# VHH binders against WD repeat-containing protein 55 (WDR55): the designs that were tried, part 24

Target 1, 353 residues: WD repeat-containing protein 55 (WDR55), of Arabidopsis thaliana (Mouse-ear cress) (o80775)
Amino acid sequence: MEIDLGANAFGIDFHPSTNLVAAGLIDGHLHLYRYDSDSSLVRERKVRAHKESCRAVRFIDDGQRIVTASADCSILATDVETGAQVAHLENAHEDAVNTLINVTETTIASGDDKGCVKIWDTRQRSCSHEFNAHEDYISGMTFASDSMKLVVTSGDGTLSVCNLRTSKVQSQSEFSEDELLSVVIMKNGRKVICGTQNGTLLLYSWGFFKDCSDRFVDLAPNSVDALLKLDEDRLITGCDNGIISLVGILPNRIIQPIGSHDYPIEDLALSHDKKFLGSTAHDSMLKLWNLEEILEGSNVNSGNASGAAEDSDSDNDGMDLDNDPSKSSKGSKRKTKSKANTLNATNNFFADL
Short names: E, the ipSAE of ESMFold2; O, the ipSAE of OpenDDE; V2, 0.75 times the mean of E and O plus 0.25 times the DockQ between their complexes.

## First folded at step 12 (VHH; framework vhh_sonelokimab_d1)

Design c2 (from b2 with E109L; at its last look DockQ between E and O 0.46; V2 from the best seeds 0.00; counts 0 for: SAP .683 > .668)
Fold by ESMFold2, look of step 12:
Structure c2 (fold): chain B 353 residues (1-353), chain A 123 residues (1-123)
Amino acid sequence: as target 1 above (353 residues)
Amino acid sequence: DVQLVESGGGLVQPGGSLRLSCAASGFTFSRYYVSWFRQAPGKEREFIGAISRTGGSTYYAVSEKGRFTISRDNSKNTLYLQMNSLRPEDTAVYYCAAQRRYFIGYPYLYDYWGQGTLVTVSS
């Protein structure tokens, strides 16, 4: 199912318990859509959240509020039920704010175009931490709650680990030869996976962030602008060739396509029950993909060896044990259905301006 | 200093062909989407198409009818536009533009612009 937003969307997030999805648009609007399994996708609300592009969007407070961030350097909280502004931080960053993630139930993290990361207490509406670990835009962030550490990627070609307990940047990787665009934590916290501009996935072992432990090149040369964790062994990639793929990690392989746009993928998100994948691209479209149907497959192999693969983890200065079981993939016969959008691309492209 | 310099424009008869080049300097060319735009007199700037940072994918405006081909050579820091079956309505100033990370096709999001090269299609 899909809908033309009327403008390109930078960010997308799903409500944590209901069938509602939010999008932040290039024209500064926040859109809310209600969906169901019968291919209904209906705009429930349109809010003029910011004066400049709305670069990121996240539900907070069990979905009662939405936080948006903007190129105008502000962060706004909006009440989902009423559409009313409940908080406005006009000068949240000194530069355009391009990323948001949830950290705890009362804190969020934001990243800007110049490498600044801030942690905000949503009750007090105040900044509790500031990290200046990068010399270029923040491209992605993910949080390890057990250790209270934020993993941050940047266009400067490095990742950093920001320790919220000590308020220090604890680690920073060596230059990876390319911009890092996206990041997830997988393998029960043991691996950090980064998407890059040239299409390589870089795999880092937790705690050993100097250089990656493995590389997966099969998506090259298509940049991996979005990564989304599906489970501890599989992730979803969104690339600038417009292809969305299911990818296995250790063993590393492209499992199957999920969907596509005709233009570069911008953002990906999963619905609260993981039944739908939402995608945006350089085409003003919001597409929802039914993952239950797409990932359905036949597996009748009775004698396949599962095989084993050991992680090529670096153990030089740590106790990073490699006891995670290996997994193998089964073939899938199902293709992702393509939905053609016959709208004139010139109209779609410039309707936003 | 950053520069984008278009060349190869000129007068051509209807049905003819023309190849435009755009030479880039002063930035890491291979990290940018690069695009062609054109602007006819009295009209707004029109997106023609773009090519991915590595050259692996090309993106064309829907109104493009398969007459134009975009390519790049990252070893020479050069973007190309091959134009075939030219018509009088293709008369315009043609611009190359580069942008690092935002949406293609939105002129105000582009980091760098060339000065343009005039293409005139006339019998």
Scores: ipSAE 0.695, ipTM 0.877, lowest interface PAE 1.4, mean pLDDT 84
Fold by OpenDDE, look of step 12:
Structure c2 (fold): chain B 353 residues (1-353), chain A 123 residues (1-123)
Amino acid sequence: as target 1 above (353 residues)
Amino acid sequence: DVQLVESGGGLVQPGGSLRLSCAASGFTFSRYYVSWFRQAPGKEREFIGAISRTGGSTYYAVSEKGRFTISRDNSKNTLYLQMNSLRPEDTAVYYCAAQRRYFIGYPYLYDYWGQGTLVTVSS
């Protein structure tokens, strides 16, 4: 299912227990949509949340409130039921706020366009931590709850690890010419995966963040602007070509496409039951993909390929061909120039579906 | 200083072709989406198309699909617009623009703009 939001959305989030999805729009509005497997998306609420673009959206307090962050440097909490403003931090950051994530039930993290990360207690409405490790916009964040560490990516080409217990930056990767755009933690906390502007996924081993341990390049040359963890072995990618893909990690491979937009993917999110994948792009569309159906269909096609190795017992009639020793003609080593078939990523990726 | 300099504009007959170039300097060109816009006299500036940072993806306005092709050479910090089958309605000042982030096609979201080059399609 899909709906035109009327304006481009920067971010989306699903309610943690009900069939609601929120979107922050370029015009400063917050939209709330109800969805059902058998019905179209229906806008339940429209709120003028910010004066400038609403760049990030997260459900908090078990879905009772939505926190939004804006280019106007503010963070806003909105009541989901009434649409009323609950709290407004007008000067949350000195610069435009770019991203939000949930850290705990009562804690969120925000990142701004100049590399500042702040941790907020949602009950106290106060900043508990501030990190200034980056020199460019915060592009992505993910939280390792067990270790209380925040992993942060930036347009400055680096990844940082912020320890919330010590209030210190513990590690920062070496400078890359490529912007880091997205980040997830996988393999039960053992791997950190970053999307980059050139389409390479960088794999880091936890605790070794100076340099990446591996690179996955099959998504190149399209930037990986969004990463979403599906499980410990699979993630979902959103790229600048509008393609959403299921990707396996170790072994690294593109498993299958999930869907597409006509424009770059902006954000990805999973429903509370993981039945739906939500996506936004530069096309003002919100799309919900039936992820359950998509994944089930792939399993059926893998099962039928095992059948027909019928053991044709070809009777090897041993014809005694006479070994005549004929002469060693000097076969000229024709250097077959392997023409690098430039796989033109034809836009017809879905033509066979 | 950041600069975008358009070139290649001029007079062309209907049905003709023209290739515009935009030379970028003063910033890391490869980190930016770059786009072509045009503005006809008395009209609003309109989006033509964009190309991703690496050049791996292109995006076109619906009206321009098939006639116009956008490409880039990051080694030369240059954006190109190949225009084919030109029409009198294509007469406009053509602008290149660069944006690091955000949505393509929204003029107010672009970080840098060229001065434009005039394309006149006339018999």
Scores: ipSAE 0.878, ipTM 0.939, lowest interface PAE 0.6, mean pLDDT 91
ESMFold2 (binder alone), look of step 12: mean pLDDT 85; pTM 0.864

Design c3 (from b2 with G55Y Y108S; at its last look DockQ between E and O 0.39; V2 from the best seeds 0.00; counts 0 for: pae E 4.4 > 2)
Fold by ESMFold2, look of step 12:
Structure c3 (fold): chain B 353 residues (1-353), chain A 123 residues (1-123)
Amino acid sequence: as target 1 above (353 residues)
Amino acid sequence: DVQLVESGGGLVQPGGSLRLSCAASGFTFSRYYVSWFRQAPGKEREFIGAISRTYGSTYYAVSEKGRFTISRDNSKNTLYLQMNSLRPEDTAVYYCAAQRRYFIGYPSEYDYWGQGTLVTVSS
């Protein structure tokens, strides 16, 4: 299912418990859409949140509020039910704010175009931490709640680890020979995966951040602008050729295409129940992809092949939950119905209508 | 200082061809996405097409499909626009632009702009 937003979206986020999705648009608007399983997207609300582009959007407070960040250097909180402005942090950063993530129940992190990262207490509406590890725009952030550490990537080609307990930058990688554009934590916290400008995925081992431990090159040369964790072994990539792919990590492989846009992918998100993947791109479109339908063939193969899913490394011994009740198919004969196993990128991606 | 300088504009007959170039200086050209825009008298600035930092990804406005070709030479810090089958409605000032964060087609998202070169398509 899809809808034309009327302008390009920078960011997308799903409500944590209901069927709402939010998008922050280049014209400064915040849109809220309600979706259902029967393929409808209906705009529930349109708010002129900012005078400049709305670069990031996140639900907070169990979905009661939405926080947006803008090129106008401000951060705004909006009440979901009423659309009313709840808080406005004018000059939250000295530079355009392009990234937001949730950290704890009461904190969010923001990153700007010059490499500044700030942590905000949403109840006090104040900045509790500031980290200045980077010399170029903040491209991605992810949070390790068990250790209270924020992993940050930047166009300067490095990642940093910011320790919220000590208020210090604990680690910073060496230059990776390319810009880092996106980041996720996988393998139960043991691996950090970064997408790069040239299309390589860089795999870092947690705690060993000076240089990556492995590289996955099969997406090259198309930049990996968005990464989204599906589970501890699989992630979803969004590339500048408009292709969205399911990718396995250790063993590293492209599993299947998921979908595509006419223009570069900007952002990806999962619905609260993981039934839908939301994607935005430079085509003014919001698309929702039914992951249950798209991944049906992959689930049939992976669900019954526990011995084949193990590798020679003992780190994978806990991949399947052994305390789940076993559920066998009732003789259902489901074949793989991947729609785009042979889809390839082209250098004139937008030349076709 | 940063500079983008377009050249190659001029008068051309309908059906003819022109090749525009844009010479870049003062920044690391290979790390920027670059685009061509045009602006006819009395009209809004119009996106023509963009090329990623690699030569593997080019993007064109739908109306320019097949007539225009964008290329870049990072060793010469130069962006090119080959225009074929020119029509009178292609008369405009043509601009090159560069951006660090990739958001094609939206002038407000570009970091640097050239001064423009005039193309006139007339008999």
Scores: ipSAE 0.298, ipTM 0.677, lowest interface PAE 4.4, mean pLDDT 82
Fold by OpenDDE, look of step 12:
Structure c3 (fold): chain B 353 residues (1-353), chain A 123 residues (1-123)
Amino acid sequence: as target 1 above (353 residues)
Amino acid sequence: DVQLVESGGGLVQPGGSLRLSCAASGFTFSRYYVSWFRQAPGKEREFIGAISRTYGSTYYAVSEKGRFTISRDNSKNTLYLQMNSLRPEDTAVYYCAAQRRYFIGYPSEYDYWGQGTLVTVSS
């Protein structure tokens, strides 16, 4: 299913327990849509959340509130039921806020266009941590809850690891000429995967962030602007060519396409039950893909390919090739020293035209 | 200093072709989406098309699809617009624009703009 939002959407997020999806729009509006497997998307709410672009949206407090971040440097909390403003941090950042993620039930992280990351207690409405490891826009963040570490990617071409326990940046990758655009944690916390401008997925081993351990290049040269973890072995990619793909990690492979937009993918999100994939692009469209159906259909096609191994009973007529044992002859050692002739460096002339 | 400089504009007859160039300097061109816009006298600026950063995926306004082709050469920091089958209604100042992120086709989302080059389609 799909709906025209009336304006382009930046971020989307699904309610954690109900069939509700939120979208932040370029015109500063926050939209809420209800969806059903049997029905079209229906807009339940439209809120003028910000004066400038609403760039990021996240459900918090078990879905009772939505936090939005904006180019106006503010962070806003909106009540889902009433649409009322609960809290407004007008100067949350010094620069435009680009991204939001949930860290814990009561904590969110934000990143801005100048490389600042802030951690917020949603109950206290206060900043608990600030990290300034990056020199360009924060493109993506993901949180490792077990270790209380925030992994951050930036347009500066680096990945950083921020420790929330120590309030320190623990690691930063070496500079890459390519922007890092997206990030996920895979393989039960053992791998960090980054999307890049040139379409290469960079794989990092956890704890070894200086350089990547592996590269997956099959999506190149299309930039991977969005990454979404499906499970520990599979992720979903959104690329600048508008293609959404299912990708396996170790072994690295493109499994199948999921869908497409006519414009670059902007954001991806999963419904609470993982039955639907939501996508936005540089169009005004919100698309919901029936991920369950898409994935089931792929399994059926893989099963039918195994049946046609017709047992061609190749009657291997064992021709009794008579093993005639013939004889042992010993022949001789000769060492000949063949000389390594130094064939000459012919000066190919065709320099000048 | 950041610069986008359009060139290749001029007078062309109906049905003719023209190739515009936009030379970029002062920034990392390959990191930007780049787009062509045009503005006719007394009209609003309109989006023509865009090309992505590296691969060169192209996106066109519905009205321009098929007649115009956008390409880029990152080694030369140059954006191109090939225009074919030109019409009098194509008369406008043509602008190139660059944006680091966000939505192509929205003028407010672009970081840098050229000064424009005039294209006149007339018999």
Scores: ipSAE 0.764, ipTM 0.887, lowest interface PAE 0.8, mean pLDDT 90
ESMFold2 (binder alone), look of step 12: mean pLDDT 81; pTM 0.825

Design c4 (from b2 with G105S; at its last look DockQ between E and O 0.37; V2 from the best seeds 0.00; counts 0 for: pae E 2.5 > 2)
Fold by ESMFold2, look of step 12:
Structure c4 (fold): chain B 353 residues (1-353), chain A 123 residues (1-123)
Amino acid sequence: as target 1 above (353 residues)
Amino acid sequence: DVQLVESGGGLVQPGGSLRLSCAASGFTFSRYYVSWFRQAPGKEREFIGAISRTGGSTYYAVSEKGRFTISRDNSKNTLYLQMNSLRPEDTAVYYCAAQRRYFISYPYEYDYWGQGTLVTVSS
C-alpha cells in the first residue's frame, strides 16, 4: 500500500500500539496516516509543525504525543489526538536538528548538523546531557539501555559511544574512509552495524570500537542510508538505488529483496506489531510493505556459528572501562533510524522496461 | 573559493548531440552528489538528473525519456552530461550543482551551483 505525501519526507515513525504512522516533511509539515490490512492508507492529520524542514519524528508518552525536530533548530511536541502544540523548544540546538530517538520512557536524544548530541527529559522539558564528539552532522543514533550508552554515527566517518551515567564520551572509532550513515545494534548487544556511503556494512564488536571486526561489501557501490533491525540475525537495508533488502548478519548475505522505490531510500520503520515495513524515499512516497507475506519461507539458518561471541558487553579492558550496571535482559525491543546523505537510485537490480 | 564551471554548450541542430562538462574545485568532489538542472527562458529551473558520490547510482527525471546520460570522473573532479536526440524544447541554460545531503531533485537543497552553459537547439 502506498500514498503520495505531496513532498519528500525525512523520517517516519509508527505509533506504539495503534495503526498510525507519522512522517516529517521537507516543507515543515507533520503528517499522520492511519492504515489497516485492507490496504487503506489515509491521512488523518496535517500539522504545520515547523517553519523549515521537519527532519525527525518520534512518538512519545505511549503514543499520546509526537516530537518533531527541524532545520529551524527547534523541537516541538504535538498532541496526537488534537494536533495542538504541547511544548516548543525554540532554540533546542544551535544548528539544524536532524535526528531524534527514544532513549527511555521520559528521555529522547537529538542530533544536529554540526555534531552536537543532546539528551532531553520530556517531563521537565530540559536538556540533561550534551555530547560533542563529532565534527560533522549526526547521521544516526541507537541506544543500549542495559548499559545506558548511546551509539552515535556521523558524517565525519566515526562512531562514538556516549555514556549517559558518567556524562562522558567513552569511546570513539578510528576514521573510516566513507561517511557513516546508519547504525543498529544486533546479536543481543554484541555487534554494532554501520551503513556507509560506498555500500559497505561495517561490523564492530561491542567494546572494541577502534576498528571494525568485519566488513560486508555485497551492497556496494550503493550507499546504505537506512538500517532497521528485524531480529538479532537479520536487518533491513535501504539503499540509494531505491532497493530495500533483507540482509543476514553472521553469516553475512543478502537474503532477498523486500521492495523498491524509484529514488534513494530515506528512512525505514516497523509497525508496532512488525507486520508492516514503512519506507520513504526521494520520490515523495510513503510505502507500507506486508512483511509476513513478503518474508514467507525466510527462515535464516546460519549453520554452525562462525564468529559467534558468547558475550562481549562486559568482558574487555579496552576503551569501554565503564562498569556495566545492567543485570537484566531488556528483551527484544529495538528501533533504529538513520538520517543523512541521500543518493539517487537506479533500479538496476530489478529489471526496467 | 568553491567553483563549478560548466562548459560544452552551444548551437546544435535538432536530432544532434552535445556533451556538457562541469569542472569542480574548492571542495572534496567525491563526497558530493552532483546533478544537472536546466532553465529555459521564462521557466523555473528543472531537475534533469543526478549521480551518486561513487557513480554507482544515477537517476533521471521522467521527462528526459532516456536521451540523457550522466557520468562522473572523481579523479578529474568532473561531472558530465551526454545529451542525444536534442529537440528545440531542450534549449536552456544548463547548470551543474553539488549537494552533500538530502533531496536530489529539490534545487533549494543544493550547496553549490555553477553559472550555467547555454544550449541552443535550432535549425
Scores: ipSAE 0.565, ipTM 0.821, lowest interface PAE 2.5, mean pLDDT 84
Fold by OpenDDE, look of step 12:
Structure c4 (fold): chain B 353 residues (1-353), chain A 123 residues (1-123)
Amino acid sequence: as target 1 above (353 residues)
Amino acid sequence: DVQLVESGGGLVQPGGSLRLSCAASGFTFSRYYVSWFRQAPGKEREFIGAISRTGGSTYYAVSEKGRFTISRDNSKNTLYLQMNSLRPEDTAVYYCAAQRRYFISYPYEYDYWGQGTLVTVSS
């Protein structure tokens, strides 16, 4: 299913327990849509959340509130039921806010255009941590809950790991000429996957972030602007060519396309039950893909390919090629010793300047 | 200083072709989505098309699809617009714009804009 939002969408998020999806729009509006497997998307709410683009959206407080971040440097909390403003941090950042993620039930992280990351307690409405490891826009974040570490990607071409327990940047990757645009944690926390400007997926081993351990290049030359973890072995990519793909990680492969937009993919999200994939693009469209159906159909096609190994009994007529045994000849020894000449040459040139 | 400088505009007859260029300086051009817009007198600025950072993807307004071609040379920090089968309705000031993060078909949130070049299609 799909709906025209009326304006370009940026971030989307699904309600954690109900069939509700939120979208932030370029005109500063926050939209809420209800969806059903048997029905079209229906807009339940339209809120003027921000003065400028609503770039990121996250459900918090078990879905009772939505936090939005904006190019106007503010973060807003909106009540899902009433549409009322609960809290407005007008100067949350010094620069435009690009991304939001849930860290815990009561904590969110935000990143801005100048590389600042802030951690917020949603109950206290206060900033608990600030990290300034990056020199360009924060493009993506993901949280490792077990270790309380925030992985951050930036337009500066680096990945950083922020430790929320110590309030320190623990690690930062070496500079890459390619922008890092998106990030997920895979393989039970053992791998970090980053999307890049040129379409390469960079694979990092957890704890070894200086350089990538592997590269997957099959999505090149299209930038991977969005990454969404499906499970520990599979992720969903959104690229600048508008294509959404299912990708396997180790072994690295494109498994199948999921869908497409006419414009670059902006954001991807999964419904609470993982039955639907939501996608936005640099068009005005929100699309919900029946992910369950798409994945089931792929399994049926893999089963039928195994049947047609017809045993072509190739009668290998064993032509008796007569291996004629021909002869032994012995030939000779010669030892020659030749000499290890020592040549010494000294020359002293680069003395003076 | 960041600059986008459009060139190649001028007078052309109906049915003619024109190639516009946009030279970028003062920023890392290869990291930006770049787009062409146009604005006719008394009209709103309208999207023509865009090209991705690497040039691997191009996008066009429905109205311009097939007549216009966008390309880029990152080694030269230059964006191009090839316009074919030009019509009087194509008369406008043509602008190039650059955006770091987003491809946007609206003239909003672009980081940099050129001054524009005038294209006049007339007999």
Scores: ipSAE 0.687, ipTM 0.854, lowest interface PAE 0.9, mean pLDDT 89
ESMFold2 (binder alone), look of step 12: mean pLDDT 84; pTM 0.863

Design c5 (from b2 with S30K; at its last look DockQ between E and O 0.56; V2 from the best seeds 0.72)
Fold by OpenDDE, look of step 12:
Structure c5 (fold): chain B 353 residues (1-353), chain A 123 residues (1-123)
Amino acid sequence: as target 1 above (353 residues)
Amino acid sequence: DVQLVESGGGLVQPGGSLRLSCAASGFTFKRYYVSWFRQAPGKEREFIGAISRTGGSTYYAVSEKGRFTISRDNSKNTLYLQMNSLRPEDTAVYYCAAQRRYFIGYPYEYDYWGQGTLVTVSS
């Protein structure tokens, strides 16, 4: 499915439980579209959210509200049902806001064009943390909830790790000549993957952020402007050639193409059920890819290649190997009942502050 | 100081070919998308095409596809526009522009502009 938005979109996000997708546009508008597997995208709402470009969009409060960030340095919360403005943080940043992510149910993070990162309580509508580790635009952010750490990439060619418990920058990578454009956490928190301007994926080991542990270069020479985690072993890339690809991590490989635009990919997002992938580019198009169908079709083609090799005539020379009955020592499998402590980590982010 | 300097413009006959160059200085050229624009007398500036940071991808306006070719040499900090089968309607000032981010073809999204070079297609 695809739709012309009427203007180029910077960012998209899917509703966490319903078939809605939001887009922030270059003209400052916020659009909301309903989608169905059997139908075209239908615009449900158009809101003039900002005076300047709407660069980032995120659903919050279980999808009841949309938060947008803008080049006008503001952050806005809009009610999904009514389209009404709920909150407007004027001058949220000193510079244009470029990125926005969900941190917790009641917390978001924003990054601006000058390298400032802010953490916001959405209930209190206040800034709880500020980090100034970078000297260029914040290109990407991802959050490690278990450790309460924010991983940040920048146009300055560095990655930083911000500790929300201590309110300090814990680590920063060495300077790279290449801009870091996107970031995801994979392999159950053990790896951080960054996209770069030359198409290289940089792999960092968690806790060792000074230098990358590995490089994946198969996407070069096209920049990797967007990264989206599918699962712990696979991510989706959006590149400047307009190609969207499924990529495996360790072992590193391009698995298959998913789709394409005629222009560079700007943003990628997954639907709440992971059935659809949304993409925007340096055009006015929003495309929804049936990811479930695309992935199922690939499994069928891999199964038929294994059937042809079986016919080799193994001449069964019957060597009579003597059946010495080695004694089956009954090792007593002590069932250690590891009590799965369901850590209901209702981590009240602010409880210890 | 940041500079983009276009060269190679001039008078050419209809059906002729011309190669324009844009020399960049004062910024990290390889980090930027670079584009060609043109503006005819009394008309709005129009997008011709763009090339990615590494040169791996090119993008063209529909009207110019097939006649114009954009290339770059990052080692020389230079952008090129090869124009073939030139027509009187191609008479314009040609501009190079550089953008680090944002959308290709939107003039307001570009960080730097050249002064332009005049191309005249006439018998």
Scores: ipSAE 0.887, ipTM 0.943, lowest interface PAE 0.6, mean pLDDT 90
Fold by ESMFold2, look of step 12:
Structure c5 (fold): chain B 353 residues (1-353), chain A 123 residues (1-123)
Amino acid sequence: as target 1 above (353 residues)
Amino acid sequence: DVQLVESGGGLVQPGGSLRLSCAASGFTFKRYYVSWFRQAPGKEREFIGAISRTGGSTYYAVSEKGRFTISRDNSKNTLYLQMNSLRPEDTAVYYCAAQRRYFIGYPYEYDYWGQGTLVTVSS
């Protein structure tokens, strides 16, 4: 199931309870598509959300609203049913905003092209935290809700751990020569997996963030621009050769292909019931892959058996900081640099419409 | 300072071949998608194709059907375009461009541009 969006999409997100998917486009539009299990994607709404590219999109408020972020430095909230602007933070960041994630039911995180991360309270419509751990674009973020820690990756070759309780950057990895492009938390919060530009997955033990504990190289040399957690043992990769794969972690292996585009993968997301995987690429296409059919058709092959190396990542309790993961999946993206500075964003929410 | 310098352009007869080069300096070449564009007189700049940062994948405009081949040599910081079976409609200024992060094929998404090299296909 697929549709030509008419322009490339930076990000996608699925409605948390209905068959609706949102895409943010390079031309600044926000598109909403309704899908069913058997037939078609139908555009339900097109909104001119931003004057410049719409770099990230996330449903909030149980799917009643969509938050978008843009190269124009703004963050906008749109009502799903009416398409009306609900809130507009014109100067949310000093630089192009390229990433968004849900943090709690009332908070979101945003990252920009210069390495600034901000946390927003959606009820108060105000910035509650600002972190400046990175000197290059924010490429990915994921949240460990039990410890209230945000894991952030950047084109500067590092990941950081930002503690929302203390408002401090608690840890930062040693510099990697390669850019970190994507991130997920796996193994019940014990491992952090980063996708890199050269195609290596870097595996970090929680709490031991100075250097990775393991590397998985079988995707090299194809950059891993997108990662999605499927479950505690498996993730989905999107690479710049256009291939989307199911990958096992510890034991590390490529389990099977899921789908492909002819151009680099840009973003991946799972539907609310995990029956569909959505993908975007440098080809203006939105593709929805029926995971139940793809994975069910492959179960006869017994491809999950492993005699690989033992769990070396539990040799040292690297999860002293927190061992309670709560998030099921997150998106990730990559973005540019060019000098950074940070200021508290204005929390002014206008109903100017 | 960042530089992209194209070379290898010139006059060629229809049916002929040319190989263009683009020498890069002032940035970490292997971390960029690099691409060829062309611009005919009076036309907008047109994407020809791109090659992945490691050279493992190539991407060509839908309209290109096998006459052009893109390659790169990261040890020499050089991008190449092999053009075969040239036609008068291929007459254009050819540009190399580098892009670290954004979508290939959108000219305003590129970080660095060369000055261009003229290719003229005429009998």
Scores: ipSAE 0.651, ipTM 0.857, lowest interface PAE 1.6, mean pLDDT 84
ESMFold2 (binder alone), look of step 12: mean pLDDT 84; pTM 0.858

